VHH binders against Protein AAR2 homolog. Designs and how they scored, part 6

Target 1, 357 residues: Protein AAR2 homolog, of Caenorhabditis elegans (q09305)
Amino acid sequence: MGGALPPEIVDYMYRNGAFLLFLGFPQASEFGIDYKSWKTGEKFMGLKMIPPGVHFVYCSIKSAPRIGFFHNFKAGEILVKKWNTESETFEDEEVPTDQISEKKRQLKNMDSSLAPYPYENYRSWYGLTDFITADTVERIHPILGRITSQAELVSLETEFMENAEKEHKDSHFRNRVDRENPVRTRFTDQHGLPIMKIREGYEIRFQDIPPLTVSQNRVGIEYSDRLYRLLRALGGDWKQLLAEMQIAFVCFLQGQVFEGFEQWKRIIHLMSCCPNSLGSEKELFMSFIRVLFFQLKECPTDFFVDIVSRDNFLTTTLSMLFANVRDSAHAGDDLKKKTAQFKQYLTNQFKWDFNCD

## First folded at step 1 (VHH)

Design c07 (framework vhh_7n9e_1)
Fold by ESMFold2-Fast, scan of step 1:
Structure c07 (fold): chain B 357 residues (1-357), chain A 122 residues (1-122)
Amino acid sequence: as target 1 above (357 residues)
Amino acid sequence: DVQLVESGGGLVQAGGSLRLSCAASGRTFSSYAMYWGRQAPGKGREWVSGISWSGGSTAYASSVKGRFTISRDNAKNTLYLQMNNLKPEDTALYYCAADLSYYEGDAAFDIWGQGTQVTVSS
């Protein structure tokens, strides 16, 4: 998609688009929404003309870890975030419904301080996120309202003491717990180091998909039962699985979140190892190929060189997918044709070689 | 779902003219901004022209400006591309597309047609 957005659309979006006020964010720092990021100027106070729907906002100061959030913007919504320089994160501010019109009048007076949503890549963003809904965001997003590229960690001992102290509401609780549970090694690993975990409320709430397994013999790999259990956990809504794949992809590509990369790979691997489901879950597999096509199409070629080599997870895993679909007696002609076209696209675009072992 | 069907392509001599049509069915055509794109063998997709929902605003790639004219008939749910003074480098498969950004419902795909082949001989 190229060319300038028509003036009547710009006017419509200015009047009906959403606003994000991001107050107090440092100058010359990275700020991004969806596909684009930039260095903030002196005047920067937020965004205007945000299309209704799901967007990902992220930022970073100097070499600090990138932090961000997903939000489903409604038409004309005003979302307010305030930057806290001490904690180096953002805080929410509620806008009362009765004050929305007044806030919109104030926003018009600061128009020069609001960056317009970068429409040149909106179609690409939509293609990367079209399965994501408000319900998807609510299900997966961390309870504490932010996604951080580096995990917020806490020692197992500290978490235990904090939770126990809060429950008993007294300043002497620690002394009682130490007396009752004096086993020091409960909170240390085999090397005597504190056991660390992601602090409660900071975790991205992805579905529990088994880690990738490397096997000498890939003959007879069949994970359809795992797929069916996962779909049941999602209330039978296969679109939510693809929505999660899209969230995971955005988390690692824009959010620089390692767990997003791992979850994205787990989903691709699972989908590539389900030959017995290709007929019964035709719509899921057709849509899966479309989602993956858009994800790979929008990535720069150098992304794969730095993070994923030619002898990489994708070539190995997709070789399994292509072989399974080609050899299936139950995959319809539609799926076989789409899969063959996708394989041809990847071979032509990235010069990848797909062998069936 | 919205379905787009292109027609009007063919073989034409350099300097000639051709009119492409794109018939839309399914959703409300008049709610979409529409585009023409093209893809020549061995090249990526190239944006050619765009037109607003009302037809009041149009835009063209520099390579076709002054030679091509985009228009629409919302009563007939049809998009047009009038191509004049055709050049060999205009040889490509021409697609019409609708902006998916304002589409409600199942958003599982881009709304692109199958294309119509245009071949310009020297």
Scores: ipSAE 0.000, ipTM 0.112, lowest interface PAE 19.8, mean pLDDT 77

Design c08 (framework vhh_7n9e_1)
Fold by ESMFold2-Fast, scan of step 1:
Structure c08 (fold): chain B 357 residues (1-357), chain A 122 residues (1-122)
Amino acid sequence: as target 1 above (357 residues)
Amino acid sequence: DVQLVESGGGLVQAGGSLRLSCAASGFTFSDYAMYWGRQAPGKGREWVSGISGSGDSTAYASSVKGRFTISRDNAKNTLYLQMNNLKPEDTALYYCARDLYWETSGYEFDYWGQGTQVTVSS
């Protein structure tokens, strides 16, 4: 018995779904949305029946890294992207508001060239993205409108020189600055290696969270001040922190983006080191456990064996979370119960050990 | 192996009634709180109603309170939503969902069905 959508669901999605036209994309290349990817056919021109809400679209040609974008689709929206084979990226094309009805008639003639959204995995996708809003995407998404799996890096010295040339158009000015100002800008790290950074406009605009510290049994690890500072930077909206956690995870899982994986880990570590906030930020911690449950449920069991080192980040960090919640005088009974159930779920499903034996 | 299958949707006139059903399988139904949610055209998913594993506690969104009734039959592994005095604004895809953890109360959920379409005409 093969799976087929009920006619009423198909009619609903057809009438209210959004469209993505992805023009000029090469045949036999990878194209994906959310939970599913496939190789494009000769007639592929895009997607139909996209549910309203946030989605992640991604693609790759045979020799290129994965590239993608987040978009918050409105009911009946028509989004147009054009593939540029020379630059191996996509470009936006606006559809004038007064031409939308006419464009919809054109889409009916292209119906056989539009792949339907894979609705069978939509419930899983919603669980990964339900805190993400259009505002979240606007805040975090790269200025250049795309997310790449391979980081676009530039040396600090090269960036400085490029900016100087663009602004002043004068190599003589650079020589004058060198001669008149003996204080040298540092372009190398403590080991004499060039300081590298992500090229301007390519960076995913995540919140600045301190890097993971060396994992040690430290008495008095407490990062509530860091959490409160972060929440203030987010306008006091704790839901935006979880939205960022969800963006980071999707960038990592679907976009194959290293920076997404690092930000996801930094958020989990921060949340696991805030015993003094467990009462005052109860709703945040309850929802954090829910978000993390959905994320870990979508990861293959072998993923953490191969991708995460022998010192499994999650077992170490979540052991701290579980101990902090268990031992807290501030955490309510509902948070303690939910955290204990989550620990039991992870122990049973992944055979992870969180006890100090 | 957890499966949720919604049914009972259809076209109904304003002021009419419909009863939705959700058939659950692959888990101990009575151990989980269950929910109904909906997604209207051009809007995100919205919580509609919830019921505890025992059926002793129910909750409703303000937009449906007094018109909708959630119930369950643990012997049949079935969740119900009785919808009365339907309005055009109730037009949406309706889906059921299972709570994340057994014996918890709240709005958290880990599995949803594909949904059943409800269309209310004037």
Scores: ipSAE 0.000, ipTM 0.211, lowest interface PAE 14.9, mean pLDDT 78

Design c09 (framework vhh_7n9e_1)
Fold by ESMFold2-Fast, scan of step 1:
Structure c09 (fold): chain B 357 residues (1-357), chain A 123 residues (1-123)
Amino acid sequence: as target 1 above (357 residues)
Amino acid sequence: DVQLVESGGGLVQAGGSLRLSCAASGFTFSSYEMYWGRQAPGKGREWVSGISYSGGSTAYASSVKGRFTISRDNAKNTLYLQMNNLKPEDTALYYCAADTGYSYWDESEYDYWGQGTQVTVSS
């Protein structure tokens, strides 16, 4: 690493890399993987030399909102997606096991039509995604198999109308139950605007974490009970929490999905308010700091000026984290040292002030 | 804490052999690709060899192909480099490296390396 890969390593990756066939995608359209995007040429049919592991693929037509997907590639895997011009999205095309050898032969004849994976940024990409696994993708990915930067919204009224139509068709269905407290439902908010929600199947299936409030941005707040409940919901696997943090960040940074940004902030705030967990979840907190370090390193300078610094979120929330770790009777010396080094790094790189009340 | 500790270096005559070891701790060794690099006196670092997470695939610099063999023992969290038919030009400080992502320093060009183990090949 430390820059460009040696030719010997590139040869190894070529022999063991994965393939993505992206058939029927329009010319002069944006296509990207991980850190790099480009305009497709007339010969474009996909990617070669994809390193094993999780990647994020995305595209857009005529500057339309990005759509994409996460996939955990295995060595030598061939993934096939087909563009549908009518729906303006991609569809899965399964390759039967008995046809894999034939597809590999076809790939050799299509080599000039396959763009190589951009290895110059692989180290950075790995640092953003190393906790993400196939299980993470299966748990979080939308049911419809794609992540959209501007998810389809439906009004609460429209949803109730669709459900009423379905109930009319299924009027004799045994599982129809009366709602507890059958009172009138309000379809508009206090300002008279329709109440909106993401259409079923389009939502990114993040864990439910309470949104931020002013009272939650105070030093000394304790949310270890919330953290334990969340870890239990994740099957006790703390690595899945960091994997979710990484998916949320990539969804925002590469997928342009604002919901990812909101989930990312909620996770950072939760982790910053658990002083009683600093000893029992030492590995989680050590790894959390590492994950956050790589994420903040990748943020554009303008990102902090407009989105993050205006709200004082990071300076306020991380001030809580730093104070809680510093003052903890439960945190070990290694976590205290790592946290102090991280605080100094952020102070030096971003000139942030962590003495906010 | 991530640590990579190299050992097995020493003085050896041209045509001789040495086996280097790299003991890894602080990360899930079996999930990372590992590399050997070296730095000769007055020269920059150069990559010597790499091995996949499972040990099923290896790669070598042209200068060492056929003479060096990289291997790993995931049960022991240890990386090895078997060096045969050593030449004076192989004299260098040998390092192991992993993309662990545990660096918290703002050194975008620096991989985590152990302190290294010195290999000196006399003529």
Scores: ipSAE 0.000, ipTM 0.165, lowest interface PAE 17.5, mean pLDDT 77

Design c10 (framework vhh_7n9e_1)
Fold by ESMFold2-Fast, scan of step 1:
Structure c10 (fold): chain B 357 residues (1-357), chain A 123 residues (1-123)
Amino acid sequence: as target 1 above (357 residues)
Amino acid sequence: DVQLVESGGGLVQAGGSLRLSCAASGFTFDDYGMYWGRQAPGKGREWVSGISWDSGSTAYASSVKGRFTISRDNAKNTLYLQMNNLKPEDTALYYCAAGPYESYYSSDEYDYWGQGTQVTVSS
């Protein structure tokens, strides 16, 4: 912490906060939560004073790709993870409810081995994650319980062969079909290279949103039908769309996950191309602007300087958003004002001019 | 979204009392410790008081200890601050927040911590 807090406040935070025990993690390795990462010391065994709510924990050894997870912590919760040196990943260990008091006494004895949660950035973290719920994490998080910055890829051919050999005898029907009309499966792309996909169980379970193309960035495009279809897939809960946007952003910013960056861009593009929905989905669009504002505050200025060109995704896409809101007969004054303020912020912060025709 | 709505502020004379309320929605109130913070004109935000999720523990800033009492009603998703023997120095915008402590953060139009309720203590 940046300065010494009064002992009574530290004691309060200790009693009210959650704990993460991260046992067996190597010394001098990167460990992080939310906004802060550090090199672990010889005594490191985990974290204390974690505020209740969703957090993203991540780590790496010897500059290897980051590995991490989202977890919704409850007050006084004790979460236990064990590092496996052979597999270079972590595994879950449950703490029975009847043993919580005993575990809390053990935690006091190892207090010097527990790093405190970095409270200096807690409000900013809350602003990046306030739509994420336990249900969001359950829906999106990989089945295998971890998010990796480098995708675990398998060839389409390898996946096909593994599935065909799953401890079952070949189908008599399949042999019959092969004899009468052979089925051909394509395993290579136009250049003869294997077609690759993320290994089953490792994928972040994002909603299926169409990939971006240059032709999809034209001002006359209208995607309200796509938005409504996506909202139906989310059970009609527009907050889950923003929660997914927040998970995607954290995955790319803190997790260094390329697919998170791609999904974040797809959501922004979709939201920027829905002029006919600005009135009917006013709360969604108001909240979308707020979410994006906090996310862009966290992006380094160098990120925009290095990629700011005539074809910059954000400049092009947000110009469409601003024009659509400005020109809308259905957007209320509150949305128009909020959008104009956001445009002003971006112009001042990043020196972009969104008024150039 | 998480929403916190503070109420109960107003103008009182020194030595008077006020009871502040914070109505919480959009999250499982019972899972969170709660606290009150305040910001006086020209000063940064300061932590005032906190209460655990089960009401089993409370804490107070030295400047308010013995005068203020924090409490919560989990059935009503409401946090309270009973303020007695108010002083001119207690004049501030009072906020509630989930979690044990709010770090220093510049106020802006997108404050996720409630909008606050103004308390003014005249001498």
Scores: ipSAE 0.000, ipTM 0.272, lowest interface PAE 13.3, mean pLDDT 78

Design c11 (framework vhh_7n9e_1)
Fold by ESMFold2-Fast, scan of step 1:
Structure c11 (fold): chain B 357 residues (1-357), chain A 124 residues (1-124)
Amino acid sequence: as target 1 above (357 residues)
Amino acid sequence: DVQLVESGGGLVQAGGSLRLSCAASGFTFSTYAMYWGRQAPGKGREWVSGISSSGSYTAYASSVKGRFTISRDNAKNTLYLQMNNLKPEDTALYYCAADSYYPTSGYLEEYDYWGQGTQVTVSS
């Protein structure tokens, strides 16, 4: 098949597409949505024919780190963002309800300034994001409405001083020396270095999953208790865990956000170390394999080669998953079959070796 | 198991007509957009025509527009391609394909299926 757009979706986009007005964005700068990015022209004012559903928009000026956001577009919606040249970021611009009809008339006159949504990969994008809902975005998205590829860090001391000054609090606890470690203070770690954290409002609000350790890819590990606690924190909705996995992956792949890569790995590792849950959480594990399949299928080949070469995480961790499912007394034949097919796909497509003892 | 079985190909003289059929099984045909593609000897795969799941929208490659008509019968799980005014350059193996716009339960390639094809040879 030679790359023609599906007629059904083209018709749907013309009738139900959403608009993004991105006003005042500099020409010759990077702008992207989902899988595609390009350098903006002089007339660029936004996007048209955006399919309803979740999308990730991102941009960069003068080779600066990417800044982006997730948004769940409704049919016919007009979303307005205005670029602020001084702060080098975007701001929301409200469209009053009584002005919507006037905005629609203006859009007709701006058609040549609106780039069409790059539909050629929409089906694949849907496969990467099908568990993400408006509720997922609201739960995880930074409070300040943007995701930055470069972490916005602040020292605990600077944060304390700024907050104390703003609220007229006294500073009697500032720079107190830790009695148990003479090089450690309230605002420094065990080595006397400033304690850093992500500035309030800038953090991506992922679930707290324990970080990876050197020994955690060994056989005999069992983390079902951790999975059950996580599912409880998500209100028992296992689909929200997969939605978070999808957001983390998109943040890393399109947003260039390292925190997204770390959360994605933590979720994969957790799911690969729960042999006792394979029967009770069958639907979750079946859907997890589908989500991971789409993520690995849609990544550029060079990207996967680099990941495998750099930390060998996927081959080691997925070897544990495959062994756990293969050897399970409680996993059904359907899960075992899908897992074996997935293992074979990865072996054939990427030539990965999953020998796990 | 998903199966797409094409039929109706054959040898025909330039200016003649053929009707191709594609029998689909193993998936809910009425929810999938359907397509015809072709591959001539020594050439890459070329898209020919497409039809929406409902049959309300159709599209054609410029090389066949006005000569070919795509249609479907959702009750019979069958896709058709009516080919009129055939030319020698239409000689190719013709494949039908199914594409789903929505991930469903299931893994690996269930959205992109191609049949084995039916050979169409147009003599001059």
Scores: ipSAE 0.000, ipTM 0.155, lowest interface PAE 16.8, mean pLDDT 78

Design c12 (framework vhh_7n9e_1)
Fold by ESMFold2-Fast, scan of step 1:
Formats: structure tokens, sequence, C-alpha cells
Structure c12 (fold): chain B 357 residues (1-357), chain A 124 residues (1-124)
């Protein structure tokens, strides 16, 4: 808790804050919004005074993986979720527009059961999510409306067979194509293990960026063309790439989603291997350093050191970024200065060694 | 009756400067956070900058930070936006908005009052 809020903000939140009703959620279970979580009390029914804008809600019971969702809250909005103990997930309960006034009256009767949004951390949350918009959430969020820490996986072969069985049997041409070319899809890896894929509708709809383990570095190969293709896929809006990086980071930090961690690393690796773009995409790279700085600065040091030390990825990949920016004839002095400050911060804060070239 | 009236827009060359003003009336200006937003042709509305009721806190969209400066004169009920080093991509209808709080950087529905806008066109 960080001091008293200015009176104008208190009045604003009282009048314009949003509500989340989270009905039937178990007592003594983890519930969180943004980067704060706590154990629920006996009478917990949700949140009040949520600032308008994008937030991430998540929860877990001791026997279940963490589950969550992103939502763009509008001023005075009432969002209702109901917990299903059997499926260990939440379900949407729509409030008809003609019942909003009655629902607001009911909220006053349950005020003591609603936890206030943790405002002491809102500025930090904003710094972690300032590129994320409602459009970003709509583009990336799973179709089924939930993000799970434990991926719902199916084998590529099982998915292929299920899709083939759904084919209309009266479609002669479609059935013929599937029947004649079923082996064109690779179903096993080099070790003979099934290739796994996230079940349709459960996937976080990240951009397709080749993973580090698949994308081999080659002498003389540079990734600026990949960056340009990615930016075109995002309609030329480089801010959406950073918004995706922020979604991925929130997914792994708060959501405990492994795929979010993987996508976050893919973006960092891509950005660290584009020496030819440092001048032409200066604004993107400046903002990238700022985004990553806030991500590393604002997360708990003990937690972040633990997860990062298990994968030497950041020290190796950022060493490439720092060398590329330092040695660039095309990177401006402002980008070089910002990058050097960031390197110094990481060296001092985490004792990381970046002297690899 | 509440009014927010923007002025100061116009045609300017890339690298140039413009100062926008928003004259407020009909409410207690000094009790409201003030905001600048913009809408480019064929695009959605974008938040540009915000300033607290007392002027002690300011915030900027990444695209304008370092180039634009928001300020206010509570004695004159006027909000300002000093725009330096203008780029063609800054071409938009600029509007001011008022809210009792400073928290909402992105939600249009949280604004209590809106202006009609002033057009800014930046030529290359």
Amino acid sequence: as target 1 above (357 residues)
Amino acid sequence: DVQLVESGGGLVQAGGSLRLSCAASGFTFSSYGMYWGRQAPGKGREWVSGISSGGGSTAYASSVKGRFTISRDNAKNTLYLQMNNLKPEDTALYYCAASEGYWDYTSESAYDYWGQGTQVTVSS
C-alpha cells in the first residue's frame, strides 16, 4: 500500500470503476488481478473499483492449474463469471442491458464481499501493459475465452484424423484429397515421439515466430527480413509486436503459461538478431528496450532470477543485442545510450555477465 | 452547459511545431484530469496525453513522448498541447476530454466531457 490517493482519483474510482463478480469460487484459493494475488476469504465474491482498460484476471485451486483471462473493462462495467467446481474453470454469465440498474443495486448490498482493485500497483501494471489495447486482446486471446497454465495438447496425428472424420462424406473431391495425401503431414519428431499441438480454441493466438531451437543461426544470416515480414503481418503496426511481447510476458509471469514464456523468448531473440534494422526501426528498438526494462525491473527479483537461471537464454541472447547495438554504424547515439544503460542495470541488478561477442 | 472547445490546429510542415488549446467552461476545471486524444482518417481514436487536476502528473503515449508537452492553466480554464518535431503520422483530428480521475489512459467511456476537435495536418 503506497499512501493516500488524490481526492479526484478516489471520486473517479467510486463513480467510474468497473466490477468483476466471480461467483462460487472456493475459499482459501488463489485469486489475482494484474501482478497481485492473494488467498480468497470465505465471503469473496469478486472485485470493485477496477480502472477502465486492459487487465488480466487469474486464479487457481490447490488441485488445479492456474487459469485466467484478459478483459478490457469499460467504465462502470459489470463482468460476471461463475466458477464450475467440476470442470475447474469459470463460465460467463451475461447481464442483460435492461438489468444493469438492478444489478448495480445488488452490488451495493454485497460491497463487503468485493475486494478493491490494488491501486498501489496500477502505475506498475500500466508500465507492464502500455502497448496492449482492446484490439490486441481480441487478436491474441484464445477463442474459448480462457488461458490455462497447463496446455491442452493433442497429437498432430490425432488432430489430423479428427479433422478428416469431420469431412462431409458427400464431398468427393475433399475426401479424395485427404485420402490420397494423408502422409504429407509429419506426425513424429526425429526421436519417434508424437508431435504435439495445442487443442483448437485453447491456443493463445500469437504470431508464428520460429522457435530458437528450430531457427539455427547461420554465419552471415541476419533476421531483419523476418522482422519486416512480421511487421507486415501486424498491418505495419510495430506497437502490436510490443503489445504481443507484453501479453506473452503477462501470460508466463501471472498466468504461469509456458507458451507465453516461449513466445516472449522468440520475440527477444528476433529483436536481438536484426543489426541491419537498428537505424530504420529506431523507434521500435528504443521502445523494445523500455518494455523489456520494465518487465525485468517490475517482476519480483527472487522469482525472476529463479526462472531465468534455469535457462541461460537471456544472458546469451542479450549479449548479441548489446554487441550488435554497440558495434552498429547505423544505430543512433540515443539507442546506443539507452542500450548501454539497460546493460548496466542488468549487470548491477542481476550480476549477469554480457562480455560474450 | 459544459463545453470544451479546441483551437490551434492547421497545416504545418514536417519538423514544425503547433500549440493546441482547449477552452473549458461549465464545470470546475481545476477538479478534473484533462486529456488529449486524436483520430487519424480511417483509424480508431488514440490517447495522446493526460494531465492531473493540479498539473503535478503527466503521461504521454510512446509515439509522442519527448516531442509533445501537455500543460494547463487552471486560472484560465485552459488545457494546452505543445507539439514539436511534427511528423506526417501526427496528422489527425485532435480533441480534448475531461474526467474527474487520472487513472483512465485508454477508455473513452470514462471521460465525462468531450470536445469537437481541431484538425492537424502535417505535410512531408
Scores: ipSAE 0.000, ipTM 0.116, lowest interface PAE 20.2, mean pLDDT 77

Design c13 (framework vhh_7n9e_1)
Fold by ESMFold2-Fast, scan of step 1:
Structure c13 (fold): chain B 357 residues (1-357), chain A 125 residues (1-125)
Amino acid sequence: as target 1 above (357 residues)
Amino acid sequence: DVQLVESGGGLVQAGGSLRLSCAASGFTFSDYWMYWGRQAPGKGREWVSGISGSGGSTAYASSVKGRFTISRDNAKNTLYLQMNNLKPEDTALYYCAAGDYSSWYTDLEAYYDYWGQGTQVTVSS
């Protein structure tokens, strides 16, 4: 049985899965779950036979940016979303506990309008998401319940003025802001450009990891103290760091979210610059290599050509990781073997050079 | 320090039985899928069997299904492989490994998180 799914996964897939009702979504529009997207038909009303666990649902109309959400489905769960044509987004609708039986009866009558979950890629999806839990989704997901591929940006000045008007309905709030020069200057950067931020409630609530720098791959870098601080912020649960890495990657790959790509790179860079923690965090580093392998295996070849040719990020950063593990007095033989084989895999599959500029 | 230590191998006649054990330490045993793999002389590695962390799910290679039984004792941090009706072609170095679902279906052996050194099983006619 070289190609069989784990029995636990097969058992879940065989049982009654979950349902997603996606009501009022336009015909001939993009709808996707996990690995697959398609154009919706006239009768499309949602999905059936969704395996229990975390999934990413996304959609787009015409050339509009993708919007989506993560949800941890329970067996037999019914999730309802309604499309709002005016705002071009979906809205949450909860099913009261006392109405679940009635909704299940209605689902049987609309079975022909529900597309089955695309099981042929579930093994690959599981490999991309196996650290993500309901707690991960609750911690990271935007408060407004949706992830948008194009950032919903607002200037600090506009947000201030909107809040002032909402709270006080003051016809003079704009004049008040303009007249106070010290208040005015705090809304612009050192170049006089407006300071922009993600609109409240739209932000993906990733951990605060310092951004990459021009000197990120210097020989003297050691970030184990930063890693330990991050793990403490996660309650000591290293699996939540890998779950965040997986959410960031899915946001980027399926959600087309740039912030996900940036967070994914920040995590890889942090993990590649921690030689002093390779022994104390052995399980984290072993699992990190596995997570990264599945992510790189699933990335389109064209995407890697673009990344490598423009930034050299992966080759440069992973060269640091490989050298740190190779030269470590604290990394066990299993981690060294796993890392060496991963390096060989990347060299053979992508022809990447980890020993030159 | 993580260790996986296999024992129970030896020389046995065709049709005989052996019980292999793998003692695990240095990690939370019940959080991991556990696997048995083998490598015969002059051949590549092949997986033999796998068991979930709870012991509720098991799987076997077609070559051993019905003859081998995988089990675990989480209180003792020990993995077992009961081998019945042994054949000369079962002769191999048997090793245990710890991992997760991805370890089972990956093309890279290194995707198991931890490996043992193995115990030799030789089946004579």
Scores: ipSAE 0.000, ipTM 0.213, lowest interface PAE 12.2, mean pLDDT 78

Design c14 (framework vhh_7n9e_1)
Fold by ESMFold2-Fast, scan of step 1:
Structure c14 (fold): chain B 357 residues (1-357), chain A 120 residues (1-120)
Amino acid sequence: as target 1 above (357 residues)
Amino acid sequence: DVQLVESGGGLVQAGGSLRLSCAASGFTLDYYAMYWGRQAPGKGREWVSGISSSGGSTAYASSVKGRFTISRDNAKNTLYLQMNNLKPEDTALYYCAADRFGLEYSYDYWGQGTQVTVSS
């Protein structure tokens, strides 16, 4: 049994772990936390023994897209979510301070209905999430309190109309909009198709990083100015950039969110195109390599076959990273050594070729 | 299977000595920094000692410096902790961990632990 924890640590988690009550969730539906998902039984009411720290909870009924959330659990915390069968989503239920003792007594009677946290995978989860803090979740998490795998999209025209209606009576607003045809033409792209946007409150609040283009995957590109602007937007805290990379990866891998995959790629590309900052941001680059190592180690084989074969992103972008670090006058020996070890790991584990001209 | 297995723990009197071993299987230690950690009853996990992949660099927590010695034998795929002048406060579950990149708070592999109990 590889990966099982010492009994003393398991006992500690049993006494001090957090609880999630997930009330009214349908039987035979997908429910998951972090690395593990399963189909719920008739008696399922939630989770016990959740380690303190950030976790990702997700669920799906029938063929519906996954819905989930990040939460920073404190020791002994009781978090209550209630499933709403009409809206097919969950809602928060606060436990009043004067009712905590009653809720703890109820938990003892519900123990057989609470699934234990899959602690055998906790070290791997920690390696994917160790930069994520409560502040990271507060900054990035959607305002409406949930992350959906299928983007809730709205046209720019519809968003404009909805926002205007909040300030004006319907009849006055509609009469004005109907007369101003030029406003509608500003909501279409160059092909005459509606410009789509994620509905307000549903967006994952990632930092603005420019989309990838063919011209941005070229040797000789230097984006240290972009990196420093991004770090300034994050209050000078480089750990928040890696935390965002980790949120983006978990959103993609566990949440099945394409926006997470796109942000993850943008961060990797940015980090791979900053040769002039390799010395001044040594700790960031050392930690970036570690974060990426754990992420790639945890990807399913189907992901690599699918993405590497069709996208070529990882091999192309990481070739740029490896060349930039190897040839840098600014990178120290420790960063060059770690980067060479990482390149060797990827070459041996995945048979990737980073020396192609 | 990839695993780390600790051994050598037991009951010992204050002032005594124990030697812990950590045997790796399913992977080679040559490229891994190695660590010893411990968890006392009712307390959180505590880092005890670390050794680089070559054995050329070692580090110790202040509470054990001068009393404990970490060493490794890469040919035998084994890590050691020599514990001298043991104190009751050294009572804990001792476990080993491996980290390819030498990053102290995130480990590639870790063991189940071996119990050390020091009586007065």
Scores: ipSAE 0.000, ipTM 0.161, lowest interface PAE 16.4, mean pLDDT 78

